# Ledger of designs, part 30: VH-VL binders against o60147

Target 1, 175 residues: o60147
Amino acid sequence: MLEKNKYLYIFRHIQTNQVLLSQGNVLKKTALFQLPYPLQKPVAPNGMRPAKLRKDHWVPLLKVEFPNESMFQSVFMQLLNYRKYRSVQPLTSDLLKLPIPVRRRKIMRQEVPNTIADLADILNKEKFPENSVRLQLSDKSDSEYADWPPSVQIDSEEIKLSRGFREKTTVDEAR

## First folded at step 16 (VH-VL)

Design kf18
Fold by OpenDDE, look of step 17:
Structure kf18 (fold): chain C 175 residues (1-175), chain A 118 residues (1-118), chain B 106 residues (1-106)
Amino acid sequence: as target 1 above (175 residues)
Amino acid sequence: QVQLVQSGSELKKPGASVKVSCKASGYTFRSYGMNWVRQAPGQGLEWMGWINTYTGEPTYAQGFTGRFVFSLDTSVSTAYLQISSLKAEDTAVYYCARGPYLSYFDYWGQGTLVTVSS
Amino acid sequence: DIQLTQSPSFLSASVGDRVTITCRASQDISSYLAWYQQKPGKAPKLLIYDASKLESGVPSRFSGSGSGTEFTLTISSLQPEDFATYYCQQDYEYPTFGGGTKVEIK
């Protein structure tokens, strides 16, 4: 019997670098609801929540394997909270000087390093067992955005997923 | 073990309000979303929305905006559904259901029958 | 919204029968489909998630298959306790349920 989901996938938008959290290796439409700037007919490159999920616009950023579902869920929910918190923070004077579209894009481009830093921070606080969390990155250099606790083991192998995301199969380990 | 225990049956008049509680135990409350599902007598299941138990942010399905309010008391691991301006058509069993973020529902409350009758 | 259409709505079967229930989605939902069992006066019980994954504690006679738009719940050998209503539910988008399939004793 397969274990319940203990895998976190994080995807980034190829143009905006917006970040989506996924409970599987196939992004759901509901993942778009994580984006802070909804609009009726927006396109992600405009720094807004797109109306439709374009699979080809998203690439995997990292994969995290947790010891169990409970740990996964805890971290997942906390990541969402961190993102929301940032989205409601007052804008800096420098950002306010920029046109809204440019401002939004600039903010979105920080989502990747911010999300990685958030993840590390959360994991640092959780104090999971040593080497109990396996982190795999599409780009190893992204690991430099944070200091990782002893609970995190960074894989030497990078994520080798194609552009977009894989379809779920009966042997899919993500969920 | 995971348990969701809901408040008892309610009998209300049209125009009144009702607040259903769902107390969770056996897991970290804020690690799973709480969903609300309605089932009218003899009818199917209808997802009403969910509340993010970590942030407290509610999301309502279409058709369940306005009169329906999701809330939390995290100190007692309890989720609430409040329905105001009750109508006869609100007569149904209301379930709370735990689930991963906008996913399936692995644990359910026993349901709360709300009857709206003049 | 994604519509789920279950078929049949009603199914009469005998103990020992192989039962198959179908759920069709109005659009591709990958494998984000769950199955529930509900008995009268009781809350739904999760049987299958992610189209084919058996929930813990659920008898192995239950199985799910399918992806995309076509999904199937199969009970290999119907038991007396299996007479109930079954619902499919998608979580690719905001959750929606199928109309249900009532499995009755023949």
Scores: ipSAE 0.846, ipTM 0.920, lowest interface PAE 0.6, mean pLDDT 92
Fold by ESMFold2, look of step 17:
Structure kf18 (fold): chain C 175 residues (1-175), chain A 118 residues (1-118), chain B 106 residues (1-106)
Amino acid sequence: as target 1 above (175 residues)
Amino acid sequence: QVQLVQSGSELKKPGASVKVSCKASGYTFRSYGMNWVRQAPGQGLEWMGWINTYTGEPTYAQGFTGRFVFSLDTSVSTAYLQISSLKAEDTAVYYCARGPYLSYFDYWGQGTLVTVSS
Amino acid sequence: DIQLTQSPSFLSASVGDRVTITCRASQDISSYLAWYQQKPGKAPKLLIYDASKLESGVPSRFSGSGSGTEFTLTISSLQPEDFATYYCQQDYEYPTFGGGTKVEIK
């Protein structure tokens, strides 16, 4: 039972719906590097990358338990690459017609459904054993963004924690 | 049986270049990042940066953005550190170390001593 | 950049002693701290990750504690093979190391 991290934690920004992937239940500052560096000063919610990590702005989206560390590492690295791939794809003509602030906001709002779809796509391709991957969501309706393989067991209980994925006991609540 | 095997020690003159290799085995190479750590004689450990083994994209720590180049050959599960325009202060042991994405380092190579002497 | 300050820089202790090494971060790093042991002429070896999680194969006399800015590595009963230099490392931001603590056994 002494295995290094086999949990994927995914956070959502409370205002922009941007997504961060995490190897731990508390976000690191380096998680922000998953977000594009904007051309202008990165002040959330008006920018795409916040200047600092404000942990009270990031709430649980979902948690995934993998059978072991190697499966977790494979999925985590692939999911990061999916996000990079999406960031360099051409924008649609409909998006290009929008004013830049509106376009940014619309793209950011797609991060939740896109991340969930990408996760499911990876898991469908990975051929993991039936019911070997446990998925827990903060909002179970978000599972409808994808078709899940037989390897995924969706937890009937939603995530109820209000401050990330750990219970508030002796926590860093105030700065 | 995770193993990182580095190339042998090097003796160089100032202005030369060196390329250190780090061959990985016993795990899925693209699932873990590859880091480079420098240790000057009698001194502590200094993170030089890392390379994302899935994408090939390097990241360099402050102070290592010029003469230091990280690269990969994924067909042989090998990472490389190249140092150009060697200076006396580059004399150090250079370690490769693997780890989760931007995290701790659970396996290390044996180190490669690079000596730069007039 | 996050600076890590280890104390003491050097210590000398007897076999069987309880040894405590501290690492102080210049800012809150949550629990994102690792400890390494390095013996002369050898690569560092991971002992502790995430402040308190013991790496597989590491003797149980090693333990880690702390969060935020203050962290401790403890060796509950010092053994002759524990002669080494110990480093802390944070990974809350791009990795940085502490300056090291050299442990000598008398």
Scores: ipSAE 0.647, ipTM 0.848, lowest interface PAE 1.6, mean pLDDT 88

Design oh10
Fold by ESMFold2, look of step 16:
Structure oh10 (fold): chain C 175 residues (1-175), chain A 121 residues (1-121), chain B 109 residues (1-109)
Amino acid sequence: as target 1 above (175 residues)
Amino acid sequence: EVQLVESGGGVVQPGRSLRLSCAASGFTFSSYGMHWVRQAPGKGLEWVAVISWDGSSKYYADSVKGRFTISRDNSKNTLYLQMDSLRAEDTAVYYCAKDEGYKSGWYFDYWGQGTLVTVSS
Amino acid sequence: SSELTQDPAVSVALGQTVRITCQGDSLRSSSASWYQQKPGQAPVLVIYGSNNRPSGIPDRFSGSSSGNTASLTITGAQAEDEADYYCNSWDSSGNHLVVFGGGTKLTVL
């Protein structure tokens, strides 16, 4: 039997640069639970969990191909937990000097490099077989946020999809 | 000097509620994630919950999820634990703890004295 | 599930060296912290980041880690070192961010 390859899809918000992790190439509303809970009940501050998913605001950041579901589930769970861990860490002194709205924006801007670094840290510690994990980025320079283990092949081709990870097809192929 | 003082413990019947408080002083409370850790009599330490610096992220141990609510008021330098639907297994000394932060681990450098919660019929 | 396993009890002769160990898969990705607790008292941090001593902790306390194991070593144990010792870690693979070991009761003979 052929083992089914499994993909991790990571999205970036076009304005805030926040990151969402997904098991599928289209975001589900439940992915919004990865965002901070709103502090003001009637109106969410910028970057807090909205009531509704705006799929047009989330674009591809990267895609990871794993050889099996077990490896995917392990890495996906750990990435979610790394984000929880970071969310409860003490603020640095440079963040404390900023007004709270500016502070939140700066924290959000760290999510892209932090997520990429966390992914690499997990993959380095897992010690997967050489070249068993394929990484494709929307911007290849983002690979510079981390040192990658031998298990990772970085695809030379960037993701060129304008929205989501769904590849564009001809009308006949899409039927 | 850093100081954490818990209060609100007592004896309650199963199914009842209690609210614990932790008064913080001697540090910038609003820059730290804060934790509750409990210890049943004669038993080890068990992590209960954590809340982010601004209260926008909260995480719980499975044993208390859905029954306990962690919260904070940064204007009063106070951490809270609302404990609903209390069970006998919740009987413990409850500590609040400060995480100073260090790389990929935990660094609970200050703990309160604890407050005893006893849940008995 | 991630657990941190400690021996329940260890003894050391006064002035001798003792090692307390803590094992678990979470330690492959998390540094360890060690806490001393005397009866009726709150825990006190004695080692963080696997091998660092906070200010005010005697030089006889040291820590190390390798693979899935962290160790606390007390060189030249003294009577006041008699206590329970807990390790803890971050659990990146489970539902709990913070995991404590079951504790080791150190008796100084």
Scores: ipSAE 0.822, ipTM 0.919, lowest interface PAE 0.6, mean pLDDT 88
Fold by OpenDDE, look of step 17:
Structure oh10 (fold): chain C 175 residues (1-175), chain A 121 residues (1-121), chain B 109 residues (1-109)
Amino acid sequence: as target 1 above (175 residues)
Amino acid sequence: EVQLVESGGGVVQPGRSLRLSCAASGFTFSSYGMHWVRQAPGKGLEWVAVISWDGSSKYYADSVKGRFTISRDNSKNTLYLQMDSLRAEDTAVYYCAKDEGYKSGWYFDYWGQGTLVTVSS
Amino acid sequence: SSELTQDPAVSVALGQTVRITCQGDSLRSSSASWYQQKPGQAPVLVIYGSNNRPSGIPDRFSGSSSGNTASLTITGAQAEDEADYYCNSWDSSGNHLVVFGGGTKLTVL
């Protein structure tokens, strides 16, 4: 499927709300390397990078269709940069008031809105042609986390939820 | 005033270990990521490692991965770099640098004076 | 990991303008910062976020970016500007988050 190369999928973990970026609708094991926490015990949902990808623990958050793969790659790389950047950046005063375990959980819960905001920021800077980028969300309300440029057309239909994949299958429904 | 003071440098033989420290003051240490950057004599700057505010995230340059360990003690406002299996090419002045953010990237707003590590037989 | 490239050396006459350029793929996705280093001293931040000056940095220092390039410009070079200048950026590839250019030695004539 050549078409998948221009599709960005963002998945969220069903427990931790951590996010993974994917080129195409299938999560790859290499996506785990996106997680900022090193591999150590205990494993997720404690915010640590698991040894193995459990695709059934991830659901699609949003889908972005770009005009071409080049645009996809540009945005994809920028998103990864933003994530890594954020992982080492100063904490907000609100977070500093929290115990470390609570703080960590709070940070993880912020990954979804932060990622959406990052995406919007990146797209605002890219200045792509009007309505050239199609955005579909699993929850349309998530679009409210950011202001979107004219290049983005938000789909009125929400993504059908499936664990680990874009497309819902009978197996996914049984989980 | 922000201050970063490195220590622990010296002369060591290849294969040996050395531990560097960076004492931080003048800012809320536990709120910021910290970096190590090194500079070989007469050469350019080379990023070595970064550690997040709580130590939960650590990243290394490929050249030191598996040999160096970055850590921190927020109760002591101190950054560490454990250097194992040292090589001649690790010879450099090692700087600790404070992380700072901007919307489209991050940078080092403060640097220590550096500490010299010499690896030689 | 991505690399940043700089000219190893440039010269400028006193009072004239010089531009030091940095090039690399990481600059397409992240902002550049610039550091001045004089002999025997630690690096000093002079520009961040492509074109922001920290407090205490003279306004003759400015930055710009375009595509995969970033530039540091000194408008009206002074004798004290003679130093090595390093660009850096951040990279999403692997765990090597930060990349530095090779540095540019600026001579003020």
Scores: ipSAE 0.025, ipTM 0.641, lowest interface PAE 5.3, mean pLDDT 87

Design oh11
Fold by OpenDDE, fold request of step 18:
Structure oh11 (fold): chain C 175 residues (1-175), chain A 121 residues (1-121), chain B 109 residues (1-109)
Amino acid sequence: as target 1 above (175 residues)
Amino acid sequence: EVQLVESGGGVVQPGRSLRLSCAASGFTFSSYGMHWVRQAPGKGLEWVAVISWDGSNKYYADSVKGRFTISRDNSKNTLYLQMDSLRAEDTAVYYCAKDEGHKSGWYFDYWGQGTLVTVSS
Amino acid sequence: SSELTQDPAVSVALGQTVRITCQGDSLRSSSASWYQQKPGQAPVLVIYGSNNRPSGIPDRFSGSSSGNTASLTITGAQAEDEADYYCNSWDSSGNHLVVFGGGTKLTVL
């Protein structure tokens, strides 16, 4: 049994490209609290926090293994705060020229690269021991979004997870 | 000229509610996050809450979570702070502040003159 | 949660130079901003991004940073500079996204 507590999984939404952070490889309902509040009820605009978690709408982006749970918790908290920080940034002049729905979509499209960049920045600042953090990406090219510190060892194997769910097994691949 | 004008302060008893307003002018209000910052009498500055440009994201200091609600009406260029379950320790001058400078760090380039909230039995 | 610490009070002679320092872990990852507050008035931004001055702020105000510290320097202090000064930064590690120092009362002698 893998020690779930030291693993960070990041998922992206297949339509909106929004990002959810998870402790372990299974998304919990509480992860929805990471999404912005609906502006109006009962129907939330696209990209707002839904009432129910649809696990099939989320695909794995990356996996991070930390030496211990404490380090995981620290980075997890910082990632959330980085997201909060970004969410309140003033709109750029380019965005101001666009209708509000278009603005939101453009912002959402940047969630994946921003999250990866945030993770790298946090890890650079934490200065963990060399090769103490293991990073596995669904797409190796995503590693190019940031400069990684010596503490990070990038796995040569890509992450293989089902949508919003457990790691793919050999049996799953045969189906 | 950028202007922020707070209103709604007053004297209230513990457990009661109060709603503050901040009228903004001189800039594109709907493009910026807005903050509330308070200062107890004779004390320092304490961050209270922030709201994103469209109101979709709201964050609070632990001291006010569950009791205070930040909101905005961009059509009226107005920021609000609903304060419920008020406590004596909430007594302070409340400032609205304009968010700015995320590339170089958070800072508040403009502040209102503040409105005094006194919570007393 | 990271705290920012400041000396509660400092003094400077008219025309002399004074440095107000802020210290905290948040300053390692975020630039500081500084605010001047005179009695009965709202805070006024005097320095942001470690060493940027807003329009209208005299050039005698400057900022610097090193490690977990940030400093506000007034070169050639004037009588009108007597005020409380607060440092501020973003806190990525705690539940308080925005943190202020405790403030420094500057007296001009």
Scores: ipSAE 0.817, ipTM 0.908, lowest interface PAE 0.6, mean pLDDT 91
Fold by ESMFold2, fold request of step 18:
Structure oh11 (fold): chain C 175 residues (1-175), chain A 121 residues (1-121), chain B 109 residues (1-109)
Amino acid sequence: as target 1 above (175 residues)
Amino acid sequence: EVQLVESGGGVVQPGRSLRLSCAASGFTFSSYGMHWVRQAPGKGLEWVAVISWDGSNKYYADSVKGRFTISRDNSKNTLYLQMDSLRAEDTAVYYCAKDEGHKSGWYFDYWGQGTLVTVSS
Amino acid sequence: SSELTQDPAVSVALGQTVRITCQGDSLRSSSASWYQQKPGQAPVLVIYGSNNRPSGIPDRFSGSSSGNTASLTITGAQAEDEADYYCNSWDSSGNHLVVFGGGTKLTVL
């Protein structure tokens, strides 16, 4: 009982729908290393790693409350690895028919539903106790991208961020 | 017929560099992730690196991070491995491999013949 | 990252059945693939997705998976099956995307 609850915050990019994972309600510059290597000339919005973090371009997608650090670290690492694994898979036939700029945009648009599906797959396999993991979404319809295990309690209230306000972070709760 | 042909291997001194190439034919190279896998003499297979279809995602084994760079030129159907700061432990046959793709595992359906890199003083 | 553990060597009498095993935590979430390698040659895929045989691979090769263990079975082993066999998986919980087992040398007696 001496372990603190941990929160996973997931952000989406307002233009590209790419996804970043964070331990805090505020993104750090190092989160950008989760994005692909820049091509020869970085052109935003193109989904590639920008030179600087534009915090006004990233909005909450969901947050997950875990009962302890060990569960959080396991799920966080697996989400990163699921994305890496997916990023090197061959193109499907429907993607091959698209011009490259359109293809890249379609791949980026899939990152939100794919990340949500990854989270559910991980949680289904981890066999956590019933109702031990609390999920809160910015858009509750996004829960429809996956089938959730009994360990997950989906909060009825959507994430609401007022313009100009910052939500409490896990760090603030540790005081 | 799918073909992968590695080249660029040779004997070099520690601390030097080599650039390996893998020429691909018989499939749509630009739609696949590509891997380098190596095998030291008398040892098992060791994964080295992977690159996504457009080169925007690259991942490396810990033993080579910061020293090796995987790249590709889809206009030439060629995969590359730039190997810097070579060490004796990098001595191996280097294979390129095509990943056909699978939802929950790897599917390296075609491999090149390999190219030998020997790092010795 | 998880290790994939294989016995270093296994023997089988000509015409008999042999099972080569591969064990590791990554196999709980990853299917296995299996590669045959003869001396001086590149690896050849013999099983993917734990239990699927590529076109051109003899039907005496089969695969299975349960828990953290994957198996390659050769029913009616032939002399040309003498080779090294490597299992392979991805690892969702470690730093490596691709993990190979240490290999099993199959000797046909």
Scores: ipSAE 0.812, ipTM 0.921, lowest interface PAE 0.6, mean pLDDT 87
Fold by OpenDDE, fold request of step 18:
Structure oh11 (fold): chain C 175 residues (1-175), chain A 121 residues (1-121), chain B 109 residues (1-109)
Amino acid sequence: as target 1 above (175 residues)
Amino acid sequence: EVQLVESGGGVVQPGRSLRLSCAASGFTFSSYGMHWVRQAPGKGLEWVAVISWDGSNKYYADSVKGRFTISRDNSKNTLYLQMDSLRAEDTAVYYCAKDEGHKSGWYFDYWGQGTLVTVSS
Amino acid sequence: SSELTQDPAVSVALGQTVRITCQGDSLRSSSASWYQQKPGQAPVLVIYGSNNRPSGIPDRFSGSSSGNTASLTITGAQAEDEADYYCNSWDSSGNHLVVFGGGTKLTVL
């Protein structure tokens, strides 16, 4: 039974460096639930869950291709849980010395490298077949944040972005 | 000395609401996540909910999702659990527990003595 | 989703060694913590991070891990060690971030 390839996209916020996980290259509004709860204010502060998704604020960070739905779902769920775990972790001494807004910003800035590391950790533990997972990064140097298992084939080509910060496809090029 | 003191437990009918409180002292409350864990009479421990240090992140067990709300007031060093639409199976001693983390997982280094919630007709 | 399983009850003679084991898939990716609970009391952390003892916990308590298992060992069991013991871990793949074992009742003979 031939299964269709599944794609995990991770998007990075251009300002806060927060990350959102997405099934496919289209970021859905429901992805906003991955962000921290907004304060009880009319306008969510920077870094908190906004009422609307501004797609133009998000750019692809990396793309992961899985050979089937099961592998995709497993990694996707684990990534979410890793994020949840991290979000509740005790504050380090260095963070405690900082004002709350600065503290939050510093935490957010670590989401990109942490997420990459999480992905690598998850994949290392899953022990998928060799070269069964394809990883493409917007910046190849980001692959250096982690050690990747043999199951991961890192694409030498970086993700190409369109004007809307979406991955540029052959269809887009034809337009 | 770290102290956690739960309150607000009691006897309620199914469908009713109850709010639990946990007063914390002896540590920097605003620096740690806090958990609720419950234990039905004669049964084991069941994780209920967690809230991050600033309250910006909240997560729940499936058994209470949509019915319970965890919150905190760092200015008062107090953790809360709003329990709505209570069911008989929610009958338990409810513990507040201090979050602590290490490289490979979560643990609870301090627990309150618990407060009993009984849901019965 | 993963569950942690424990034997419901074990016994140990005074001064002897006993091992309580916890098993589950979550233990493959996360370290176990152990809690002691005596009747009518709140749980007390006795081991975290597989083999770390909190301050005040006797050195007769130790932890170990292997594969999808974690174990609490009491070397030289004392009468006061009679209690329920619960293992705990982080669940990276399930809907419950925190999972507890079913508990093991330890009787000291």
Scores: ipSAE 0.778, ipTM 0.901, lowest interface PAE 0.7, mean pLDDT 91
Fold by ESMFold2, look of step 16:
Structure oh11 (fold): chain C 175 residues (1-175), chain A 121 residues (1-121), chain B 109 residues (1-109)
Amino acid sequence: as target 1 above (175 residues)
Amino acid sequence: EVQLVESGGGVVQPGRSLRLSCAASGFTFSSYGMHWVRQAPGKGLEWVAVISWDGSNKYYADSVKGRFTISRDNSKNTLYLQMDSLRAEDTAVYYCAKDEGHKSGWYFDYWGQGTLVTVSS
Amino acid sequence: SSELTQDPAVSVALGQTVRITCQGDSLRSSSASWYQQKPGQAPVLVIYGSNNRPSGIPDRFSGSSSGNTASLTITGAQAEDEADYYCNSWDSSGNHLVVFGGGTKLTVL
């Protein structure tokens, strides 16, 4: 029986800036289904869906604590849907003039700021109580990609990259 | 002028396959996401599938997942819908539609005239 | 569609104002677009982004939205406005990226 988690963990890829969403503090290989299909002939740049999950290639971006499972599930689903919606939008004129590999890399580099903006947009539209949602970032300057609603309390402590999302566990020594 | 022309519709028996094409002209096809939308006789519009500009993202309505495959060939300015394991409830006029793009909603500014698919014994 | 509810039929007297409504939770996060369809024809976009008219659509067509409701208003309805009208949205909370309402048949008396 799996216990439901009220935490949202977001990872970014160290090279491509692609983003993966997780309900656990360690990515599962099924998270890769969030990434685009490999093209029929693999002309695709780095950052298409790889065959296996390299956990050392994905680092913490942010963590969100929700007061309950329902809020978490709603925001998680909406983030996935925001990305799907964005992925099928027409190209802007500046992207169209780029060679396809360069274009894809530029699109992927935008995933971090776009995901942060999506999260803020979702939270602004949800009517959560003031300070009920705790946001912790690996880089606090990333909060500047969006304007946050009163429901969000941004943690002053950044996520330590050396631990990923796992927090150090204190264990008492036996006497 | 933007034009979308569907083809490939016809009468087929349940369980068979059919492939629809949508020929696009008058715009830069490779910069747009493209959709299939269907309409059963006497019924409303039902979204079927969408494909991103380069084909790397594809999404489907639950009613067609695993049976239909959307694809595109940007060198031929053509959108495709491969329909396998057809059922009577797939009987509809199939439209292709262009999404001009909007920040928070859909903007299907051009539609083809549609192609009729009839699935019956 | 499964997520957007429209009345199946509405009537308006020639030259009068009519409002066609569309309701669903997806409209809290999505703008609406509206499509006019006459028998045997493809749909034609009349409103996008909840309240924007494409080029070539008469200014008697307008749109609005509030909460989970979107509306298409035709002021000074004309005989050629008799058609089926479908609202459309994306659904940030559901399994389907594109949702259509069930359609409203507008009759101009």
Scores: ipSAE 0.821, ipTM 0.920, lowest interface PAE 0.5, mean pLDDT 87

